# VHH binders against Probable chemoreceptor glutamine deamidase CheD 2 (cheD2), part 18

Target 1, 172 residues: Probable chemoreceptor glutamine deamidase CheD 2 (cheD2), of Syntrophus aciditrophicus (q2lsl4)
Amino acid sequence: MNSKAIKPSCEYFLLPGYIFMSPEPYLISTVVGSSVAVALWDADSKLGGMLSFLYPFRESSAESTAIYGNVAITYMVRMFREEGAKKKNLRSQIFGGAESDCCEADQIAHENVKTARSVLKKHGIKVISEDVGGRLGRKIVYNTFQNEALIYKVNTLRNSDWYPYDGQGRQA
Short names: E, the ipSAE of ESMFold2; O, the ipSAE of OpenDDE; V2, 0.75 times the mean of E and O plus 0.25 times the DockQ between their complexes.

## First folded at step 10 (VHH)

Design k20 (from k03 with S57R; framework vhh_8k46_1; at its last look DockQ between E and O 0.57; V2 from the best seeds 0.61)
Fold by ESMFold2, look of step 10:
Structure k20 (fold): chain B 172 residues (1-172), chain A 126 residues (1-126)
Amino acid sequence: as target 1 above (172 residues)
Amino acid sequence: AVQLQASGGGFVQPGGSLRLSCAASGFTFSSYAMGWFRQAPGKEREFVSAISWSGGRTYYADSVKGRFTISRDNSKNTVYLQMNSLRAEDTATYYCAAKTRFVYTGSTTYTEYDYWGQGTQVTVSS
């Protein structure tokens, strides 16, 4: 009965360039266009988290941050591993990479998805689901304990789309 | 309501030992990383030690490595700090803290601890 409940205090609004993880069950909300979000989940302990990145790859430098896919994914895997998670028990999901009419933005979208796949494969982490590409942006609400995502495809991303209204207010 | 009650402080001579405890209530203790911090008069609060929510990882400031040991008992909702080989510079108010939200941007963390205790005084007199 109560295994599906997420308390209101357990909500987090994930901004681009951020990584979030918690041992508590959380609803993590984000929006992605050409950017990519990655959910990571430990099947053994049910530990979960999500990251969002804007650009695909950066060589190691003093200013490398989680806005780059290789940096974000590598650090999040380390965060899970430091808590005892084994790579074979990790499951990932990839969201985003909406295509654009602009050549530069379209290349970034494709490169972001390719980077997420490549880095996760390099770490030996299964990708169990993808919702990538297409022409529409996405509003995502991810339940960390159950490893479930609700995805809303949108023609135009608004400032209010950063909140998980539709994921929590709807009756089944 | 959330409470973190630190205890076990006191007056000790150099080379002595103390065991601090921090009893927690009002939250799911096993989902929180626990930390110990200290603040001496006229100085900034500094990190002493931390233990992950699972207990699988421990962290120590260089100044206390080998002398202090952090542990937790999730069945008692309590975190401990065993302090051995105490020195005058260990004199401080010791605080326990708890966090469950882990946020990272690549260069630094953006979260601070969610809850803080009232502290317990440790005085090491030379």
Scores: ipSAE 0.604, ipTM 0.783, lowest interface PAE 0.9, mean pLDDT 85
Fold by OpenDDE, look of step 10:
Structure k20 (fold): chain B 172 residues (1-172), chain A 126 residues (1-126)
Amino acid sequence: as target 1 above (172 residues)
Amino acid sequence: AVQLQASGGGFVQPGGSLRLSCAASGFTFSSYAMGWFRQAPGKEREFVSAISWSGGRTYYADSVKGRFTISRDNSKNTVYLQMNSLRAEDTATYYCAAKTRFVYTGSTTYTEYDYWGQGTQVTVSS
């Protein structure tokens, strides 16, 4: 079956702090500045999903949200496994973590990327592609069926796309 | 045409059991997560239970945890809701729904359901 012949019929805009997954082909759009997005894909079932988180990690609490990288990635991996995916077939891509002119923002951006790498590694998931760092924001379109991504690097994002994510973020 | 046909509702005494079924047609059943909702008179529709595409994940409202069990048979395009230890407060019209996507925030489960079936009445009364 030629993967090129299959076009996603649905679109979804992924917000920070959310995890999206579907067995149907989707185009997932998202925007990342200091934040990081992670695509996860099962090579066998062609199941794809994407998450976006704002902060690198939170100590394990019963009510942890996907705004934290360690929580979001771990939960996403669990979801895939529960749907029958095997670790050996999982592939991941990491996006984001752009630096800004603010020291704290840079630290968060770097730690976000570091966390994504670390957590994926801990789960034994291969990272097949990364587009991280730099000073530009990213507009991403991810195809969940083909595991392909389009990245548009931009000078201007919403202020809320940059740490501290309260409308006071920096522009690239 | 998409169809979701729920059945299995009826009258039962408190402590009794019912099994609801929802037969699906007109779409690729195995690509859809399935959910059950209920609506009592004068109340808002509320989530009861959901099951993922493969059946690997199940979700329950707190009010039905330990009493209700959701399952599915993809070969029959059917989702089931086994309801045990029924209570008067379980009285409602039950609806079956289907969705192709899962969205999680870490604090809540969010899904927009694409298709809804007709309701089946469940009445728990002594």
Scores: ipSAE 0.644, ipTM 0.829, lowest interface PAE 0.6, mean pLDDT 91
ESMFold2 (binder alone), look of step 10: mean pLDDT 79; pTM 0.802

Design q12 (from q03 with S31K; framework vhh_7aqx_2; at its last look DockQ between E and O 0.85; V2 from the best seeds 0.00; counts 0 for: unsure alone 63.6 < 65)
Fold by OpenDDE, look of step 10:
Formats: structure tokens, sequence, C-alpha cells
Structure q12 (fold): chain B 172 residues (1-172), chain A 126 residues (1-126)
């Protein structure tokens, strides 16, 4: 670890369907199975954030929540831009989309990853790193200042972390 | 020691204007987003408006939209609530608040504020 790196001052646990941002350095923890997490980072301001969504796509409306990938990513990108971030300075990372024992869950997992890639591309945001797919869940710690992530791949997650996110997934 | 101090409150006639200030100390001003809240007698505290860290984004309650404006001055560690076209229903204690986090779940913006002011009374007479 670079001794000159600023140590994050705070920690935050990111739940599915949430978006988190802060101008302060944070360690963001999250867990993803079939779901996907996306980190977004501004190289100039060092503003970082992370979102987690459960489903790939919903028609954008005021009633739409961040549980949908297209809504969550678009919203977060807008927030970054409103804070002065330039498109050319934005970097993203994609995490998750693990397959499960359920066919439907597998489809969702794949579509989640596809949606993340597609929406980020649509916004002209570079994806600099991906850790997606497979059959293991992911426990992630993201440093918002450095745009670095630690991933612990696990065989078991809470049932709520797997599709359909109602207890049918792998247990911790 | 962190401090948020409201000022500028007072008595004003309906249709008039008032400018509230929140002066801060004890933290890095530029790293915080700021909000105004108000609480009328017998009512719950309600969101009035907010300004983001950069000042590039503002949000207002529907009841004050178009009449109130929030701004910030990083050099003075102060942010403001400009209140125009005041109504009797705007009578309340106004509080300023500060946060370093943005949390969104889609339906509403979730706000966790780190610090609060003591409040300043605004009274709008008929």
Amino acid sequence: as target 1 above (172 residues)
Amino acid sequence: QVQLQESGGGLVQAGGSLRLSCTTSGFTFSKYAFSWFRQAPGEEREFVGAISWSGGRTDYADSVKGRFTISRDNAKNTFYLQMNSLKTEDTAVYYCAAKTRFVYTGSTTYTEYDYWGQGTQVTVSS
C-alpha cells in the first residue's frame, strides 16, 4: 500500500438498490450475488461512489428506483456531472452478476452485467475494471478516494443477496 | 469544535423577503452539502432545500420552490437561504444542517446529517 495514500475516514455499507457518494474518502462495503455493483470515480476531484442494483432494466420514471440498473447508473452519472465531473475524467468498475442454481437467476445475472456495460457505454464512461460472472458471490470493499477495490469471492452469501432475493439463494 | 449558527431571522410582512445565513466552523466547508429545514409550531420538521458540495445542484421542497434560493460561499464558510414572496405559512424555526454523504434509493433522497444549527425564528405576519 502506498504510504502516501489518504486513508479513508469513514465506512459505509451499501445495500442493494442504493447509491452512495461522498467527497470524503470512504470505504464502501457491499455484497453482490446475481446483483451488480458499479463504482464511479472522478479522476480530477477524487469524488467516488458506488451503486448496487438488483434488476437490469425499468422504464425510467419518477417512480423508478435504484433497484434497476439503468435507473441507478443514469442517476449516479447525473449526480457526478452536477458536481462538476467531466465525462472524460469519469472511470467505472463493475462487480457481480454471479450465476446461481436457478435458471431465472442466471438470466438476471447476465442481464445485470450487460445492462451495466451498456448504460455506462451509452454515457461514454470508461469501464477500467470488471469482476463479473462466475458462480461465487462477492464481498467488496471500495476505496472512493483511490478508486481501488478489494474483492473476496465466497461460496455462501445471505439468501437475500441471491436472486430472487427472497431467501432462495445460497446461505452464509 | 463544530458549530453551525443561523442568523437573519426575524419578523417580516407577507410578500416580503428575508435572507438567512448559516455560518459554520470546525470542519472543511467545501466537503459538506448543506440543507435548510424548518419547523412550525405543532408541526414536524420539514425539508426546505439543499445545496450540494460543489453548489452545482440544489433541491427545494415544492412549497418553497420558485420563492426560496440556497447558495453557498466557501470563502466565508457560510451558506444562505434567500426567501422571497414570504407567506404566513412560512413562519417557523429554520435550521441549517450539514452532511458529507449522499444516499439515494430512488424514491427519495436519504439524508444523514452530521451537524445541525440551533435554529432561527422566522415570523411572517399578515
Scores: ipSAE 0.642, ipTM 0.834, lowest interface PAE 0.6, mean pLDDT 90
Fold by ESMFold2, look of step 10:
Structure q12 (fold): chain B 172 residues (1-172), chain A 126 residues (1-126)
Amino acid sequence: as target 1 above (172 residues)
Amino acid sequence: QVQLQESGGGLVQAGGSLRLSCTTSGFTFSKYAFSWFRQAPGEEREFVGAISWSGGRTDYADSVKGRFTISRDNAKNTFYLQMNSLKTEDTAVYYCAAKTRFVYTGSTTYTEYDYWGQGTQVTVSS
């Protein structure tokens, strides 16, 4: 009786470093602090997906994984195009990049947002919405059927929001 | 009722060819990616190859690359495995499988298949 605008048949919880895509309607949920999530959607076919990354970029292709923004975004755009999506029909949204009182996470947050914008621009992909920056973390629920996101901002980031990121860096 | 049904298996001489079909019903064919798997007696099931939702991307196990080709015909709700230059080690039960999602991390492919066929026997004799 009480139909809602959001009624995908399936749900998926997106972890950092993952890319998820499906032509089926999905409700994709994730949490971002200094990390960034990017939704990508083909307006023509309704193919939708979301990625989440922790670090802005990787110069070496030999170590490329989806935890790096340039790698994750490039791969997802390529997959959409290989499924027949046209650039003019692609829409993207960027979320996250909250600043923290940890100086290294603050720098990473800013660079993550910059990387998402830069890589999407390089691929000619339209960014139709951003909810980035500030000091509040975000809980995101993305509806691939409607290409709509519900964003809940939180005053205090949980320690689990930073678990995949080591404040000391991986190599230094 | 969602169904996957393999056909086209049988006995063939080494060096020969077979074409397997997987007919589907009970779901929207264009929203699924498909894969072939095989299982020889006493062995674990192994991946043979996959085709994406639109057919624009295919992947194959090293053991069959260059000899096997996956294709799909959306008008017939069917996808195929063309097997050429068959070897005795290709003897197995072949299964088709379907999924609606893709999960990627960069170096590890993670997939869960929603539906499986019952299998068709392929026997390659010397």
Scores: ipSAE 0.484, ipTM 0.750, lowest interface PAE 1.3, mean pLDDT 83
ESMFold2 (binder alone), look of step 10: mean pLDDT 78; pTM 0.807

Design q13 (from q12 with D59Y; framework vhh_7aqx_2; at its last look DockQ between E and O 0.57; V2 from the best seeds 0.00; counts 0 for: unsure alone 62.5 < 65)
Fold by OpenDDE, look of step 10:
Structure q13 (fold): chain B 172 residues (1-172), chain A 126 residues (1-126)
Amino acid sequence: as target 1 above (172 residues)
Amino acid sequence: QVQLQESGGGLVQAGGSLRLSCTTSGFTFSKYAFSWFRQAPGEEREFVGAISWSGGRTYYADSVKGRFTISRDNAKNTFYLQMNSLKTEDTAVYYCAAKTRFVYTGSTTYTEYDYWGQGTQVTVSS
């Protein structure tokens, strides 16, 4: 099957603190400011997914959710592996970590990116593309089948997209 | 037309075993994860267990863990719920469900199921 000929028929909007995966081709949309999104893709099965996290690190516990980068990425990697993905076939992309005028927000942004890189490396997963940093927010559309992404960099995002984060727009 | 059909339900004595089947049609079986739910009289529908697309992951409610097992047969477009050591509290209508996406927050698993079966009655007597 020509991978180029397959168009995703479904769309999903990914919120911060969520992990999404499907065996079907999807267009995943997400928005990131100081937060980070990570796409994970299996080159053999063409299985793709995306996660978005707000904070860099938390000790793993029952209370630790995917809002933390180390938790989110580790869990997503586990999911892929349990579905039969081999580490050697996994590819990742990192998005986000924009700076703001607030020093604390900048720290979070930088640490988010650092955490994403570190955790992926720890799992032996190749990062094939990054679009991180800067001072603009990102609107992202990711094709889970082709492992391709469209990024629209914007001057303005919702306040909830920038640190400190609020609960605005969080819908399960 | 999409169809999910449960079978294998019935009356069984406590301590006994029962195997439920969910036969599917109208969609690509291998692209779906599957779950079992049950609803006892006067109770809310509750999650029993699930199996992932590849079958590489299974997870169960605490109430059935160690007693129930879910499996799938892609060649038959059928997945199963093996129920062992049945208890009277396992009495319920059992439903099978199918989904093609997974959403995780780290605290809970959220899925919108695309399709549901009509249910099959399981009665466990003392």
Scores: ipSAE 0.603, ipTM 0.818, lowest interface PAE 0.6, mean pLDDT 90
Fold by ESMFold2, look of step 10:
Structure q13 (fold): chain B 172 residues (1-172), chain A 126 residues (1-126)
Amino acid sequence: as target 1 above (172 residues)
Amino acid sequence: QVQLQESGGGLVQAGGSLRLSCTTSGFTFSKYAFSWFRQAPGEEREFVGAISWSGGRTYYADSVKGRFTISRDNAKNTFYLQMNSLKTEDTAVYYCAAKTRFVYTGSTTYTEYDYWGQGTQVTVSS
């Protein structure tokens, strides 16, 4: 029944500050701590994608990039709309926002999650799932065709947990 | 073994019309967005227009808007450019291009196309 069990799928490792989408089925992998990842999916066409952002909000300027949640989410919604998706058919999932006691910004995790919720609500996009907060980081593998995520919560994030990431930030 | 093949180019007088086709093979046509580009002698390649993978949205450079129309026929695996009211400045090699990976960062914004055709010459005289 499950078409991914009989078909090969493409893979993409999502870095912070990147937005990725494709009409091809993909497994999108990412790692989040206090950062937030958002999956976006068009139920009609099975178009899916994911973004990852580090900081919650930036006003419009030449330096506004996808590392800011409001910029990343607004732009990804535009990418989907430009491919013909209707906002009412979009579904989103929010991941991340873990707090760190010793070396991370205390409040940024909460603000990232709040921003993801607020911007998605402003666009009229349903949030169908959240896995946010707490003190554990997350490794996520998102299947864009089925709109399903595997989530593994971890005490620490190692450099090896960035596979297929290399030292220059390039994806495989 | 992916191929994009342009056809329909040629010589036409100013004010005339021409229809370009881009026929594809070796990939699932309905999962790709397509664009037309053109390059005049001694110029950089420039965007002409694009159509989404679903065919629901089209986009045009200002210089061609209202004169050119882009469409796709998923049953024939073919992407079209209808060019009307042609001007001598439309003379160029026209390329079709396809993409299915859409990546954005907001820094140094540019896009890569997965596949390109070989180009077809359009020459508009007088």
Scores: ipSAE 0.472, ipTM 0.763, lowest interface PAE 1.2, mean pLDDT 82
ESMFold2 (binder alone), look of step 10: mean pLDDT 78; pTM 0.806

Design q14 (framework vhh_7aqx_2; at its last look DockQ between E and O 0.01; V2 from the best seeds 0.00; counts 0 for: pae O 6.8 > 2, placed apart)
Fold by ESMFold2, look of step 10:
Structure q14 (fold): chain B 172 residues (1-172), chain A 124 residues (1-124)
Amino acid sequence: as target 1 above (172 residues)
Amino acid sequence: QVQLQESGGGLVQAGGSLRLSCTTSGFTFSKYAFSWFRQAPGEEREFVGAISWSGGRTDYADSVKGRFTISRDNAKNTFYLQMNSLKTEDTAVYYCAAKTRYIYTGDSSEYDYWGQGTQVTVSS
């Protein structure tokens, strides 16, 4: 752990396709390969949360779930705004988008990062940090109270973690 | 420690109305999102409705939309369920619950605090 003034007592492991938000301090942990995680934080109230998505963009309402980046980010911004957060006080961080050996997985990784940037910009939300790209997967522990992340780059992600879009294991 | 206490349950005829209250004590009431749940004998506990900690968002089960209304009064640390047009199918023990976190697809196991429950019986 870092030498910070506070360590949240609550922990949550964020699964792909989920959004987590709390007014209480949390340590949010997740793992990303070609997928992308986005932290969102209200500097004024210290309200914080994180989302993780697998695919960049979807327009169809039939598949409008948080596994798509545009849907997940838009929904989380709405969650923050409905709790009183002002867009100018929101800060975001983007993690993930590791490149892989598969051409389609490389393209998805690139498009995931591009989508996160584009959607956050469209909502007028500052991106204050990025840790994206490269060939290594990431384990992330995000402290919502201090808006700080610990990032561990790893070679030990399994093949399913690098290729979540293939075969029956898209959920794994 | 946060404590939740339901009141206002009882016997009512079908078509009637009843208002449940959930009074909280402990830390800051405004930091919690609140929900009502109900459970009939032999059935799983089911969601009735919820209100966000800011009060700006409410949500209801389809079976109660248009008949039930949730509200909160921060000055009294009290959370309400107004039940109108009651049906015999609404007979259940009603629980209030509170949480300090939101999960996009969370269930009732994610609530931090629960009340003791209050019986509502709707006679035909």
Scores: ipSAE 0.202, ipTM 0.574, lowest interface PAE 2.9, mean pLDDT 81
Fold by OpenDDE, look of step 10:
Structure q14 (fold): chain B 172 residues (1-172), chain A 124 residues (1-124)
Amino acid sequence: as target 1 above (172 residues)
Amino acid sequence: QVQLQESGGGLVQAGGSLRLSCTTSGFTFSKYAFSWFRQAPGEEREFVGAISWSGGRTDYADSVKGRFTISRDNAKNTFYLQMNSLKTEDTAVYYCAAKTRYIYTGDSSEYDYWGQGTQVTVSS
C-alpha cells in the first residue's frame, strides 16, 4: 500500500487483516476482540499507521496476507522504512487479544499478543503502550499524528471479532 | 519442504472400518488446521471432515457424520480419519489437507498443502 496514493481523509475504519498508513493526520477506528491491532508511529516525521491481524503466524511468505501478525507487522515496518523512517524513531502500541468463552479463542488471543510483541521486538521497535488481554472487546480510535489512542472496552462485539472468525471477520 | 502423505487406504467390506493417517513434515504442525477430502470417480472433490489447530473442534460432512472421526497427534505430526460403518458410496480417493489459518473450512481452495491421496474401496 502506497501511502502517497491515499486520498486525503480525516477518518479511516480499519478492518481485520488490513494495514493503513498515511502521511496526513488520520483518525483510525478499529475493533478488536481476540484479534490484535498494532499502531506504528515515527517520532521524527509524525507518520502514523495501524494494522489489524487475526492470526499469529504464517510460516510461508507465499500468498501471505496481513491477516497474520508476523506478515502484517513486517509489512508495515517495511512501509515505514520506505517512507524514510528509522527504527530508532519508531514507536508502537499493541491493542486487543481479549479472551472469550471459546476454548480456542483464549489461545489465539494470547498467541496474537505474543506474536505482536515478538515481531516488534525482532524489528527493534519499542512498544510504548499496551492494552491487551481481559475479556472485553475494544473499540479503538487512533490519532496517527499524535500517536494517541482512545479505547472503549465493550461487553458485546460481533461474532466475527472473536475466534473462530466468521466470513465477515476473516478479511484478507 | 512441506509434505503430506496419506496412508491406511485399501479394500474393505461394507460395514467395516478403516483408519487413514496423514503424516506431515516441513511445517509447524500445531499451528495448522487439517481436513480430509475425497473424490469419487466422475465426482467432484468433497469435504469429509476437519479438525482445528488445537483439536478442540471438529466438523464433518453430513454423509459421514456419526461414522467418521478425525483426530490429531501433535507429537507425531500426524492426523487421522477413523472410518467406521463404511458404505460402498464411501469409495473414493481420500486426500489430507493443511490450512495455516488455524481454523478449518469446507472450501478446498483455502487449504495450503495437500497430500497425494489414498484409495479407499468399499465392496458390497
Scores: ipSAE 0.020, ipTM 0.317, lowest interface PAE 6.8, mean pLDDT 88
ESMFold2 (binder alone), look of step 10: mean pLDDT 80; pTM 0.824

## First folded at step 11 (VHH; framework vhh_8k46_1)

Design k21 (from k20 with S31K Y59D; at its last look DockQ between E and O 0.64; V2 from the best seeds 0.63)
Fold by OpenDDE, look of step 11:
Structure k21 (fold): chain B 172 residues (1-172), chain A 126 residues (1-126)
Amino acid sequence: as target 1 above (172 residues)
Amino acid sequence: AVQLQASGGGFVQPGGSLRLSCAASGFTFSKYAMGWFRQAPGKEREFVSAISWSGGRTDYADSVKGRFTISRDNSKNTVYLQMNSLRAEDTATYYCAAKTRFVYTGSTTYTEYDYWGQGTQVTVSS
């Protein structure tokens, strides 16, 4: 069945620090400034998902949340594997990591992208597309079934989308 | 029409066992993660257990870990909850639910479920 013929009927808005996965076609919307979003897709099952993390790395597993890139990506990979996905069939896309006029924010943004690349590489997952960096925020719509994304680059985001993040809406 | 029909509830003594079943219809069962929830009188509905689409992942509330086991049979469009070592605090109406998405943020929380079934009463009492 041609994936082009299937239209997602469901929508989900992905918040920073969350991981989303579904075997059904979804349009996932998310917003990223300094943060990074990663799409993961299984070519065989057409299982798709997306995560968004705020910080690059957390060493301690005791308080591990998806706000950290290494935790979020690793967890998402595990989720896909638990559902039968093979690493060889996984494809990823990376979004975000925009720079701001703040030096610290720039550092976080850069490290977020670096972490996403590194962790995906560590897991042997191919990155097929990246839209990262720059000075604009991103509004993203990702199709979980087709592994396609629409990106709207914007001048204005909420302050909470930029480092330093406020605590808005990041807890499930 | 979507239907989730739970069964298997009843009266049991502490330490006893029950097996709940939830029969699903009206949707593609194999594409839905399934969950069990319960609500005791005067309390809010709480998560009990969930199982992913393929059964590859299961989650449990801390209060039921080691005692309850969730499973599914996609050929029968049914999800099960084996409840062992039942306690008085397990007394509640149990609900089956279905969802097409999984959401995680570092806890055992799930996104909203798409469909909910009718409850089955479980009463644990001496």
Scores: ipSAE 0.642, ipTM 0.830, lowest interface PAE 0.7, mean pLDDT 91
Fold by ESMFold2, look of step 11:
Structure k21 (fold): chain B 172 residues (1-172), chain A 126 residues (1-126)
Amino acid sequence: as target 1 above (172 residues)
Amino acid sequence: AVQLQASGGGFVQPGGSLRLSCAASGFTFSKYAMGWFRQAPGKEREFVSAISWSGGRTDYADSVKGRFTISRDNSKNTVYLQMNSLRAEDTATYYCAAKTRFVYTGSTTYTEYDYWGQGTQVTVSS
């Protein structure tokens, strides 16, 4: 299979525990291991965004941050709804949840994927694609204009995959 | 190039009103949230008000809530700030700004604005 070329425009590097959204066309890049990324897209307006979370669930409001899947997904849906998006027009994609030799990390990976599916279903949001599980980490480039992602499977995620200029050639 | 041209400033008595306008060009206005900021001499620039790209969400600094109203007209590529019940402390240069990147982490996080106007002077004095 040959992926279509992604039309470059503006770029954003999505860190774990962040939600990014823009009505402008973006290429959103992220990396996931046992963590999960979710793309959300309004088919009507072409509004698009992506989130990345590390842990599946948090119920506490005082400690509710986007590192938790239920919090991140619920808040991004709210962000779209506040701009007039209807849930019936939203489309989502789920990425990540790579398995690990460590039992606790493997359990978190499975629970992260399960949480993404459950929360999106609870909001009535269609999941049109998944690329989850397996043993390899993922580098993802999501095109918000076309609602499509390129996925690169990797054995090891490096800091340069997230912060290519840190510690060398820095303009600091 | 991108331009944000603020206008409507001037001299006004305490208790008076002014309406600021910010005309935008060089980008797709309807895809940008708009904000108003102000800076008095010797002070840091501070947030005044913001409006989402659709106009469905507005926000105000506590110091201006109930006195100022932000609005936008996407057909005219213009954002407005209606300023009522003006006080001497409202004296500042007012700047409009535009952003299209929205980032959330679960706490209040300032997202830098992409474009800034030159500003318009508001002076409230007797």
Scores: ipSAE 0.611, ipTM 0.788, lowest interface PAE 0.8, mean pLDDT 85
ESMFold2 (binder alone), look of step 11: mean pLDDT 78; pTM 0.790

